# Designs tried in a protein design chat: VHH binders against q84jc2. Part 20

Target 1, 232 residues: q84jc2
Amino acid sequence: MSKMRNLVEEKFLEFYESWVIQLELYLHQLLIAHNNNTMSETELRHLISKLTTHHKAYYTAKWAAIREDVLAFFGSVWLNPLENACSWLTGWKPSMVFRMVDRLRKSRVVLVEAQVKKLEELRVKTKFDEQKIEREMERYQVAMADRKMVELARLGCHVGGESVMVVEAAVRGLSMGLEKMVKAADCVRLKTLKGILDILTPPQCVEFLAAAATFQVQLRRWGNRRHYVTHS

## First folded at step 1 (VHH)

Design c2k (framework vhh_7aqx_2)
Fold by OpenDDE, second read of step 2:
Structure c2k (fold): chain B 232 residues (1-232), chain A 125 residues (1-125)
Amino acid sequence: as target 1 above (232 residues)
Amino acid sequence: QVQLQESGGGLVQAGGSLRLSCTTSGFTLDYYAFSWFRQAPGEEREFVGAISSSGGSTDYADSVKGRFTISRDNAKNTFYLQMNSLKTEDTAVYYCAAQHYRLFYSGTTPEYDYWGQGTQVTVSS
């Protein structure tokens, strides 16, 4: 079924579709780089930079959009149900990427002891940051069910005018809180990504990014096959 | 069987233009990225550009950026390499390639799935 979309949803949907298309292209390049052991460090760094820039662009767009309507991202109509199911605070869970790194380590990727140590430190830090955000979210969610909100909800169901305005104001307040949390989560994502890329060598970065991009692209494809999602 | 076939190569003067075509057969385009490569005599095969499996997003090697354009026509199962402002250093055998998007696991080396036979492009001074 086609869903009614607000302007923010529609715009971001369009953006995201284009962004994913470009990601697929970059994935292709990453796969080439992964397969080609003769690529120079300069070439690899260039590719890494492209991907990094691409990801930054996503968050730039996201942050612009969430200023307008953060709630749009808690529905994320541009994502299929599978993608949504895998989302943590409107994005990928930062700690998830360490599992990808672990998988790489179990394969042909050889990390030196210093790298392993740094990765572990980063993992711990990331987890701590995630938990901090989660606690804040829990507090927020519990607060939503307070007397005031319940009363406002009742009023909003039966009356118009001033009561509706009060409810809308309350919702706006809640949205601002959500926005803050989403941004915090995104910061953890970005820091985690940066941290990983700073620890890994260029070839390792390429492999990591390829794995991440593959996962993202395939998750979308698998989800789309399983669940029909209307996209523009 | 999936096949790629290049066409449109030839001799052109520096500064001129040429359009290469790659016709595909035997597969759906939805899960493939399409790329152009070239190989000059005595040189290794190098990436020229690519077009995504969907939406037509493109990317190019720095050496051809701004001069070359890749497009595709799904109805004709063909994608193209428009080469403008050709230089002598663009002389090479040009190949089209297709790579299926698949989940890969670290330790594996994904290969290009399909290659064309190549078409010669010669740019004279």
Scores: ipSAE 0.017, ipTM 0.378, lowest interface PAE 6.5, mean pLDDT 85
Fold by ESMFold2-Fast, scan of step 1:
Order: C-alpha cells, then structure tokens, then sequence
Structure c2k (fold): chain B 232 residues (1-232), chain A 125 residues (1-125)
C-alpha cells in the first residue's frame, strides 16, 4: 500500500537515513578497534565519545520531531516492518541491552565482579523504570478508550466540517500525553546507555557499542530483505 | 539496495596481467568488507583476497600473495583485483562478494551478504 507522508515524516526520514549511514561508519571504526587492538586508551575514549554524541543527536532530532507530530513515531515510515515490530514505545527496549552486556561475560575481555554487581544494580533500576512507564501507558490507553476514543468514535459516526474540527482538537490532546510518555521512555534509554558506558572499560565499551550497532544494522537488513521478496 | 557487478575478465596468456573491477551500487558500504573469490570447473569456491571499506586492511590467499593486489576507488564505488604473473591454474570464474562487518568471533563462519554474478578468466599456456 502507498501512504502519503507528512512534512515531519519526510524530514525525519531524510535525517534518519543520514544518521544510519553515519552509524555504519562508526560501526566499521569500532570493529577495527575491537579486532586489531591498534588504538590507545585516548583514541578509544574519543571513538566512544563520537558514538555517544551520535546517539544524543538522534534524540535531539527525535524530540524536535515529536513536538510537531508524535504519531509519526508510531509505525514510522523510516523503519521497515520488522524494525517497527521490535519497537517498545517508539524505540529499543532499555532492558534488552543487558542481553548484549551478557555477551561481554563470554568475551576475552572479561568483566570483573565489581562491574557485574554494578550492571545488575543498573539492570534492576532500568526494569523498574520500564514497568513504571508501562503502567502509565496502560492508564493512558484505558483513559483513551473510556473518554477520548469513545468521543472520537461518536464523532466519526457524524461526518461533517464541524466534526472534523472537533476530531482534530481531540487528537491533539491525545498526542500531548503520548509525547510525554515517549520522552520518558527515551530518558530511560539515555540513562541506561550512559550507566553501562560508565561501568565498562574503554575496550569493553567499544565491544558493547559494536554489538549494539551490529544488531541495529542487522535488524534493518533482515527487515529490508523481507520487504524485497518479489516474484520477479 | 546493494548490488555487485564484475567486469574485466577475459583470455590472457600465462605470465600476463588482468585487472578485474567490482562496481557497487546502493547506500554507503562503510560497514561492508569486500572480497574476491574464484571457482574453477569441478572445484570448490576459494577465497582470493579481501579489503576493508576504509582500505586500512587487506588479506590474500597464499596461492596469490605477491601476484595479486586488491584496491579501491571510493569515488567510483569500485573495487579492483590486479592480477599479475598469471598462471594456467588461475583459470576460474571470479566473484566479488560483500560481507557485513560482524564481530567475527560471535559466529562460526563469516557469511557473505551480496555476491556478483561472476566474470570468466582464462589463462592459456
């Protein structure tokens, strides 16, 4: 099916394609650093900083876009169906990154007990923050069904110019709640990422970031392959 | 969408030279490693050489080391295999391949994501 894109969707699609291109460049640098051990600690910290800045740039652009149209991030046109299916509140689920951290336990650059303890504490805190957001989202959806959705459904049964204006006002009200929820989820994502990087050594940070970027890029490629299944 | 197309194959005499080209199309390929493989009739496909997207590393099969050189021209989105001092045993179909740069130790074997259709190289005595 063809779908017309709005201005926010077109602008963010352009941004996201460029952002992914740069992520792929950084992934290449991370894999060279990881596999060849050719970088000093200063060089590794600089590379980690570039990745951190890159992720912060994504959230800066995202928050500007959701202020204009948060609904663009639910079923995003710049993501393939597989990427959209794997999303939790418009992005990656924070607790999922601890599965990537668990891979580091099997790495040749072994985690020490003090790091394991701090990572477990962070995992528990992250899971608590996720559950708090999930409860808020549940309350929001129930409120939508009982009040705003019933109102929208009722108005949709009476099609006219006046109904269109009322529906538009109701949708704007609903999107304000979603914007707040999405920003809360993104804050947990950034806090979790920072927390992990603060606990890990520079070589471990490189390995973690490489694993995360590899997964993100692979997920996109797997979804794109499915999309291109044609009988040509 | 990434596609690979080989060119430059043909007939040459032993001791001669050929330059193969692999032209890539699609979005940026900076997280892809590019490799050349060859397959002689009745034989298994064998690795010939590889180059990273940055050009910072190259690797060659022992059978071609010192005779073959892999290079890239990023402005043309093209990778090359310069083949010198060709031998009759170099006769094969040559394939260009692209592989997503994974953490190799996390998988048993590197998997290649894209393959060209191949170009024939025939070395006469």
Amino acid sequence: as target 1 above (232 residues)
Amino acid sequence: QVQLQESGGGLVQAGGSLRLSCTTSGFTLDYYAFSWFRQAPGEEREFVGAISSSGGSTDYADSVKGRFTISRDNAKNTFYLQMNSLKTEDTAVYYCAAQHYRLFYSGTTPEYDYWGQGTQVTVSS
Scores: ipSAE 0.000, ipTM 0.106, lowest interface PAE 18.5, mean pLDDT 78

Design c2l (framework vhh_7aqx_2)
Fold by OpenDDE, second read of step 2:
Structure c2l (fold): chain B 232 residues (1-232), chain A 125 residues (1-125)
Amino acid sequence: as target 1 above (232 residues)
Amino acid sequence: QVQLQESGGGLVQAGGSLRLSCTTSGFTLDYYAFSWFRQAPGEEREFVGAISSSGGSTDYADSVKGRFTISRDNAKNTFYLQMNSLKTEDTAVYYCAADYRTLWSYLGKSDYDYWGQGTQVTVSS
């Protein structure tokens, strides 16, 4: 059944569809670069830059959208259930990418000891930041269930006047908190990504980005096949 | 939204020729490999041929090799299936498909990224 979508949802859906298409194109380039060892370092760096810019564009759009309706991203209609299930605070969990790096290490990617050390440091930091955000998120969630809100809830959904205003104010407060948390999470994502890319060589970056993009695209495909969810 | 649209199908006599076109929209043609499939009544969809993203490589099913040729025109966002020496056995609905994987990495029909709606080709005796 087609669900009614708000304007923010519709706009972001359109954006995301286009963004994913472009990601797929970049993925193709990454795969070519990965499989063809003939590309120069300059070319690889350029490709990496394109991908990073593409990701930045996503967050720019996202942050604009969440200013209007952050709640739209907690029920992201542009994602299938599988994608949503894998989401942490409206996106990929930053610590997850280290598993991707680990997988690369088990394959043909050879990391020097210095790289491994830096990656571990980054992993620890990332996890710490995640936990900090989670604690803050919990604070906002718990705050929503204050005494007054609980009492209002008992009165049912048919309350009007001042009660409605109180509820709306509470929701707005929560939304503001959520927006802050989402942005914080996104910053951790971006920092983590940057950190990884700074540690890896250009060829390794290409491989990592290819793996990440592949995972994202495949996750979407798997979810769509399983649930036959059409978002457009 | 990404779309593939086939055209050029129709009725042709055995021994004749037909050129199918697949026009793409919503994505850059340059980065995709393209394939043609066909499905005859009561049969499974089968691979006909493919062309690489660069256009430098092609692959064909044995049944059409030497008779069919795939090409692409990136400027027109279109790739083609030139079918020569058509046989009655070539009668099918022909589908175009796009994939961002390499030409030689096809895993299955369900793994292609995008599909056209198909165009009917009928070869009469």
Scores: ipSAE 0.006, ipTM 0.261, lowest interface PAE 11.4, mean pLDDT 85
Fold by ESMFold2-Fast, scan of step 1:
Structure c2l (fold): chain B 232 residues (1-232), chain A 125 residues (1-125)
Amino acid sequence: as target 1 above (232 residues)
Amino acid sequence: QVQLQESGGGLVQAGGSLRLSCTTSGFTLDYYAFSWFRQAPGEEREFVGAISSSGGSTDYADSVKGRFTISRDNAKNTFYLQMNSLKTEDTAVYYCAADYRTLWSYLGKSDYDYWGQGTQVTVSS
């Protein structure tokens, strides 16, 4: 509809395509480090740092983009339908990463009891933070059906003067509310990732990040291979 | 490059008022939350006040509540700290800072993205 929305979608699509290609390159480095044990602890920490910087770059770009058009992230054009179906508040569901953590239990680099307890505590906290955000989103959706939205609909029949300004202010308010919600969800994502990486040793971090990147890359590939049949 | 520049510091007597300005260049203010910090000689940097990117929420240190007011003017690429009823203990170098990550950042730790070089405020008895 607007020139600003088209530009945001185009720029983020270009960014995301490049970001995913770089993620695949990092995944290959993680798999080499994991399978061949070719790196020192310092080298492993450097590789882990590259991955955390890569994820931070994603959120830096995302938060700039949602400031301009947060709605572009609800049903994103740079994601295939399967990726969109698996999204929770414009990204991965934070508690989902604990499924990747479960992979570590089957590894040669086993978790010690203290790590298992800390990860379980983090899992519980992450689910609690998710529920808080889900309740806030529900409150937001209920508020959209309140008097302000009824007033907005009524004022849409009068396209001049103060009524136009009131409608524009209300729409801006709605967008700001969604932006706060998305940023809150992203903070839970970043906090969960940092929490896991702080609990794990460098070799375990490499294995975890490899598992997470593998799932992300494979989900994209599975969705892109989807075939549609059209019936009249 | 993104830059922050403070102005409006100076010497003022106790009970007086000063208005500090922070002018930004290289980006639009609409995307950033803004904060003021201060540092007295030999002390650690102290939070003073913050304003959200929307201007809809403000927060202040207990030591300045009721005396200081933070505001923003996005059309002028400037945000302000209005300081009233100044006390000698308000003497410090005042810094402005910008960070879009601070919105609801208490859910996770965030460092400030950009800092000014500071402006000196001296309150005499």
Scores: ipSAE 0.000, ipTM 0.104, lowest interface PAE 17.8, mean pLDDT 78

Design c2m (framework vhh_7aqx_2)
Fold by OpenDDE, second read of step 2:
Structure c2m (fold): chain B 232 residues (1-232), chain A 125 residues (1-125)
Amino acid sequence: as target 1 above (232 residues)
Amino acid sequence: QVQLQESGGGLVQAGGSLRLSCTTSGFTLDYYAFSWFRQAPGEEREFVGAISSSGGSTDYADSVKGRFTISRDNAKNTFYLQMNSLKTEDTAVYYCAAGKSFYLRYTDSSEYDYWGQGTQVTVSS
């Protein structure tokens, strides 16, 4: 009957709702820019900068939140089941965005050979980084039944009152590895995004960002139609 | 020593309003969740609402949503439960509680480490 959410989840849920709203607004601007050939390069760069800043703000908030409870992000209550199912280590899978870039290539976007080469290099690097993190996660998952987990289980037998702080400390200790992995994954995301934007021209960036934002927004909408999501 | 003290309880007619206060002492308001619980005779203690230490986040039980509001005044080391449109079923002893964690499940009374003594709220027909 009672909610199972904690304050980290509630706060981030609130943040995310607002963040998504802003993303949708930016998406609208991106679409306008994409269809407006009269916008200057300076204007396009400004818009791109706004989006990148917006994404950075997300990770700033996320990293602040995971310091308190990284586990909250492994069951992100602010996402619907479809979104969660598509998540890799609490976010989008970095290598996924290259499919979006490929789509651009299919959509009469002219990429010069130098761009294609750089994108391929970046894709390979991204894949390497993903695999490295996945290996670490596997190691962690296999090692879960360690002494720390046993101690946590013991403490959990009589959790209440002042014992909450003791349990929390134990959980933080146990979640340290997860936090590191999540941060590492986020770094790969950010590096990948930056890499792509550095390779593409401003008009191409706008198109890419529009596609990415559209996908994110639509995924959320599709998921919400399949599963009712209640947000605070 | 951390202490919580409720005040403001009393008798009120259905449809009326009442404001409860919880005065805190012995700790800083940083990193605490502050909550209200209530317990009617013969019933289990139930969650009423919570507010984060920052004051930016609140949550309420479905039974009181739209009627009750929690606020805080850090300068006075006090947080409040504004109860509007009171119903007879709101009759209970109201407790304020504090938990020093953002990790805690704030709807779970067992995760709070500090409690007030309670204040009686009686709503008459």
Scores: ipSAE 0.005, ipTM 0.259, lowest interface PAE 11.8, mean pLDDT 87
Fold by ESMFold2-Fast, scan of step 1:
Structure c2m (fold): chain B 232 residues (1-232), chain A 125 residues (1-125)
Amino acid sequence: as target 1 above (232 residues)
Amino acid sequence: QVQLQESGGGLVQAGGSLRLSCTTSGFTLDYYAFSWFRQAPGEEREFVGAISSSGGSTDYADSVKGRFTISRDNAKNTFYLQMNSLKTEDTAVYYCAAGKSFYLRYTDSSEYDYWGQGTQVTVSS
């Protein structure tokens, strides 16, 4: 029963399935571009723009959905258990993408000294912003376990009356707090992604986006395969 | 923890076919692209074919293009090299290799994180 889908979950599941199918199509284009050095800079920039627009569409849809039901994004029905287990505040952990950037630095792709410096500055800033959000989440979890919340929960067991209204107001406040933290995390994600793309050349952007999309697609495939094998 | 093991090698007549398999163990392999390399006695190790992590991209050495096909079966943690119209020049030890899906060039052996032990393919005239 508790796993029955509400309207927000149903609508976002439909959106997300279509969004992932399109991501896989873009990934194929990125992999072709990465292994084909004959594409012009204009063609590469066009492909990068498609991916950037695609990610923007995801966050536009997500922010609309979380205003209606932020809890749908904690243990999402459109994600498999492995994807949910790898989630940090309803999405990818911002600092993780610098591991993918490190591959570019250690490969045969030449990053100039100025790019390395800017990427390091961005990494430090991203980690700082990430830690600020982690501290807010810790404060939120401590507040949930506070004596006052226990008192409100006890009051909520009372049938009817003014007690119900007080509990409903408190629950609304908790949901608003989660929504604020999720939006803050998503802002760090978008700023980190934009920052990396602004520093890299078009061929380097294609390699980076291919790495990121490959990780996302393979994580989904691995989780889905494990679920199938468990049932077979 | 990640290991690759080749099988399916052997002796075959020119014009014949063989299918090589590479079985994998480990839980990170779905982030990896897979390739086949070969080494003939007295020769350098050469690239044969590759398949991307998505399965959407394949690449082959010119010497085998149209004769060899690489494929993957993620459910079985196995990838394959189907070798048709074999020539005596195809005689070599065949190695399977796995590298991260965003590696720069399939033909560069230094891009690969994991290697099998090799399996002998001998094509007689």
Scores: ipSAE 0.000, ipTM 0.096, lowest interface PAE 20.0, mean pLDDT 80

Design c2n (framework vhh_7aqx_2)
Fold by ESMFold2-Fast, scan of step 1:
Structure c2n (fold): chain B 232 residues (1-232), chain A 125 residues (1-125)
Amino acid sequence: as target 1 above (232 residues)
Amino acid sequence: QVQLQESGGGLVQAGGSLRLSCTTSGFTLDYYAFSWFRQAPGEEREFVGAISSSGGSTDYADSVKGRFTISRDNAKNTFYLQMNSLKTEDTAVYYCAAPYSRLYWEGTSTAYDYWGQGTQVTVSS
């Protein structure tokens, strides 16, 4: 068995480790800002912009990587088993962030009625887009057992130039289908994040981003600590 | 039951150096990021710098960039603030702080759960 090094996995592992370390530092800035009444609106907006840019950098790197090897993201070596267990179509489940938004209702910076209404409308739309992708993924997985797999199995029994090209085209088609679904899910994630930030005031944005970053950082810490199944 | 304890403060002349230490107990350092804050008389606590759990990333207030360095030694449950080229305006009580150790969305909004008692740094002209 010839083993080829998966360069995409190695490169993205290095990228992701650095990306998480920087997220941890931004989390400290967010927590300080949340408890600092002297920060100007300009300073808060600048911090929010840093986080937005940081998340966009992740998707830029991810989309470059999935173009080369989308399957690397369905069993990610840069994620621990707990992080992988909590993944939905290679990332966070979009509708789950509204649980973090629900905590803002209990914050000192009260959500006004208009914000509550817009957030509920966004939640409904996000859940609809999410379910549409889930149905497409289910259809893809079922179809793999029938049409595409039978086609690949038959072609794989033959050796020669024409058969090789047809098999490569079919495999590429399957990978392109997965890439399209992953990108669709990521677009829902980015639209949901942007939608929430557009509805919230700068102090509320800081509180929301702090909650999201805390979850991501703590989930990674919990999964990396094998002796502790449950954290405080 | 989690405790942070600062040490290394004192009186130093402008242009001098000091190294502050923060020793932790009740949890393992290698999973948490840590920060230094300072508070001058009559003012609020201000951020000085932070270090990530791996030690691979640091962040500093603009007023101390290039002069102060944060490091950590997880085996000793200790992290440090090396202060060089000290100025009279660096005079303050310095606090070490550990970030929130529980999930934020479970109803907490505190920036830091654990604080040391502080160590006085006085820079004379």
Scores: ipSAE 0.000, ipTM 0.133, lowest interface PAE 18.2, mean pLDDT 77
Fold by OpenDDE, second read of step 2:
Structure c2n (fold): chain B 232 residues (1-232), chain A 125 residues (1-125)
Amino acid sequence: as target 1 above (232 residues)
Amino acid sequence: QVQLQESGGGLVQAGGSLRLSCTTSGFTLDYYAFSWFRQAPGEEREFVGAISSSGGSTDYADSVKGRFTISRDNAKNTFYLQMNSLKTEDTAVYYCAAPYSRLYWEGTSTAYDYWGQGTQVTVSS
């Protein structure tokens, strides 16, 4: 028997695979830039812009896809189990990137006091935003035990007539809520990323982006080694 | 009760166009992915195309790509198969179908629980 298909999953999988390949290429460039002290500020800014644009493209594609099927992103078939396990609301947890920045500080990166202060402010804000979203998610999750969802559970195996309508209503309600939460989370991600890049100097940005990209790529590689990834 | 009903079939000359409709009842159209199938005399039922629950994504058999388009109007509880540049080989009974999984579809008819009665499309040379 042929496998059931979800075109949203398939298309996004294809997109993501291509996106990751491009990310690896950019990572290579970032590493070169990081190790090459001869690159001009303009060149570095150009590279940073490329990466920023690349990330924006991801979210553009994601938002288009979640309008069609947000649930696809809660079981992202384009990710391996390790990647999925590390996901917070269908993506990276915003507060995580500050740990990366902290690690940079322990390395050869020297941040001035003003930068440190701004980063801390951003961290606090990011954490606050995350918590707000988490509380909202918790509310939704707790509410899943409401009448509609109970009915969904009861009718799940034998759906017909009136049952279909009840199930549809329940799932729609959930999906709409999830979509809002995902978008909210993505906004926090984008704001956080922008905030960090605004605080850091171009060379620091390159280093940060290289670290972030490395983490993402390596996580994928590690996960792929440990688990077979099936793609539709 | 869930019902699907095809309409719009008929006789058309090769190179012509025809628009089929599938009217749905008993469920919320905008939450289901739907597919079109066709069956020619003496042939097995074959997948023609599918449209996602939102209508933003479509998939087509290679034989109809570029010629057929599927769309939907949720307000009318209807989705459509626009057939352009019709060929004699397109002659068949056309069926609309809903899969057992609302968001998924498959190229095989066994994955579909709900079917219309079909509408005849005849393309003459």
Scores: ipSAE 0.029, ipTM 0.363, lowest interface PAE 4.5, mean pLDDT 87

Design c2o (framework vhh_7aqx_2)
Fold by ESMFold2-Fast, scan of step 1:
Structure c2o (fold): chain B 232 residues (1-232), chain A 126 residues (1-126)
Amino acid sequence: as target 1 above (232 residues)
Amino acid sequence: QVQLQESGGGLVQAGGSLRLSCTTSGFTLDYYAFSWFRQAPGEEREFVGAISSSGGSTDYADSVKGRFTISRDNAKNTFYLQMNSLKTEDTAVYYCAAHRGTIYYLSFSPSEYDYWGQGTQVTVSS
């Protein structure tokens, strides 16, 4: 049977499509700023602020939607299969952004030693927070599997109406636990993004944000095209 | 038992200043991130400002940026909202909020907060 969209999925799909269109417009502005050597620090800070606000708007909308239906964010209908395959707990893996930071070291924008040390410290902290969430998620999944196995065993011995209430309680417990884990992961994402932007100068922030937005937009385009290489 | 108690609200003229306090009991500030929210009549509860558990990060709503400052005093188990250059549009019930757990970053969503104060009224006259 085909999966029907619920109200939360429909509303977030409309939001996300609009949000991505605006991200592409901001990416265009970032690329212009990166190639223009005459923009003032004030103009660059204003552009960085627009991007920061845009990302905060995404998490505001996401957390409101997760309150209603967190499961909509696992295998999201607004993401293509490649985007879904690359997701770590409903979004980008926090440590991934440091690969984009590594590109800054090879650009014309020079990082000073103090920035390199702070970025490395942030990378280590981010990986630690990421691993902590992974351990919590594993514990949650093990506990849920154990509870489900116990419930399945009980259903084999008692097939009466009380089984329905036990299943409902288990599903509610799953949703509440997932909501907590997704929000924890999103907080690590926001902390990592803010930390990088706080360390970088405005021109470096523009280059970093351009790299991140380019990757996000390009990943979506690659997945939408679904090109396969069978032999090489 | 965790409790948050607001104080410092009142009536002030436009262009004036007020300092709101939120006193906490049942926990230490070092393990919690704190935020101020406000709600005007007929409107939803909106974010005003936040301070991280380390005190090293602060964030503000665009409408109050440059006018309001959030701070904390761990020795007194209190955090503050210093409101300067008040406008009639700042009239609202102000709430303090706290969250704990795996969340280390500042939160701007009301649903992220585990504990709330009862609210304190701020009225700005023209």
Scores: ipSAE 0.000, ipTM 0.125, lowest interface PAE 17.5, mean pLDDT 79

Design c2p (framework vhh_7aqx_2)
Fold by ESMFold2-Fast, scan of step 1:
Structure c2p (fold): chain B 232 residues (1-232), chain A 125 residues (1-125)
Amino acid sequence: as target 1 above (232 residues)
Amino acid sequence: QVQLQESGGGLVQAGGSLRLSCTTSGFTLDYYAFSWFRQAPGEEREFVGAISSSGGSTDYADSVKGRFTISRDNAKNTFYLQMNSLKTEDTAVYYCAAESRYLPFTYGKGEYDYWGQGTQVTVSS
C-alpha cells in the first residue's frame, strides 16, 4: 500500500495543478462579468454553474483519493507550506468564507435586510457544525491513541504471525475513521458554499466567487514565491 | 418536470433479500446525490443510505451497515437499494430522495429537492 500511497499523492498533485489552472481561467471570466455588467442573468447563472461544477469535481477527486490514502491530505504535497498552514481538516475553514461575504456589503450591489438575516443564520449554523466536527476529531485522536496502545500491548504478549493481521486491521480502522471525519468537514464546506450561493443574487454570487478564487490563487502565489535560503 | 418512482417492495421472510429501484425522469443523475429513507408505523422518517453524485462515496445508517448496499446506474436513470439479511425491524415504507448537492450525507427530510411516493417492505418472522 506504500507504493499505492505514493501514486495517490502524485496523481492528485497532477489533478490539483490542472484544477487550479482551470480555476484561474474561471476567475478571469468572473472578473470580466463583474467589471462589465453586460451579461444577462442567464449568462451569469451559467458561469456560476461552471464554478460550482468545478468545485464538485474537486470533491469527487478528493473523496476517491482519500479512500485510498487519507493521510496524503494531512500536510499535502500539492500544497505549499503557506497553503498547508491555512488548512482546517484538509481544506478551507467554512466559517472564514463569511469574511468574503462581508465585503459584499461595501460593493455596488448592496445586500438587502432579508439576505443579511439569512447569511447570519447560515454563519451561526456553520460555526456550530465546525465545532461539532472539532469535538469529534478530538475524540478520534484520543480513541486512536488508546486503541494503538491496547493493540501494541496485546502484540507484546504474543509471538504468533497472526498479530500482523491484527495490526493491519487496526491501521485500516484508523484510516477509515479519518476518512469519515474529512468527508464530514467537506460536507460542511459544500453546505456552506451552497447556502451562500442560494441566498445571493447572480451578480453577488459572481462577486463572492471572484473574491474566493482570487484569495485562493493569491495565497498559492505568495507561498510559491517564498525565498529559498540554504545558509544563514 | 422531475419525478422519482420507487419499485421492488413487497413481502419477504426474515433472512431474505429484496432490491428496491428508484427510477428518475427529467434530470441527469450525474448532478444529483441520492438517498434512501424509511418510515416504520408510528416512527419518524429515518435515513437509510446515500450515494454521492459521482458514485464515489456512500454512507449508511449504523442499523443497516454490512446488510444494505446503495448503487446507481446513470445509463438507466435508476439507483438501487440492495437489502440482504432482512430483519423484522426493517419493515417500513421506503422512500427515495434526490438532492442537487455533492454530499453523501443528508441534512434531513426537509432539505431534499425531490421525493418519491414510497414503497412498502414487510419482513415476516
Scores: ipSAE 0.000, ipTM 0.101, lowest interface PAE 18.0, mean pLDDT 78

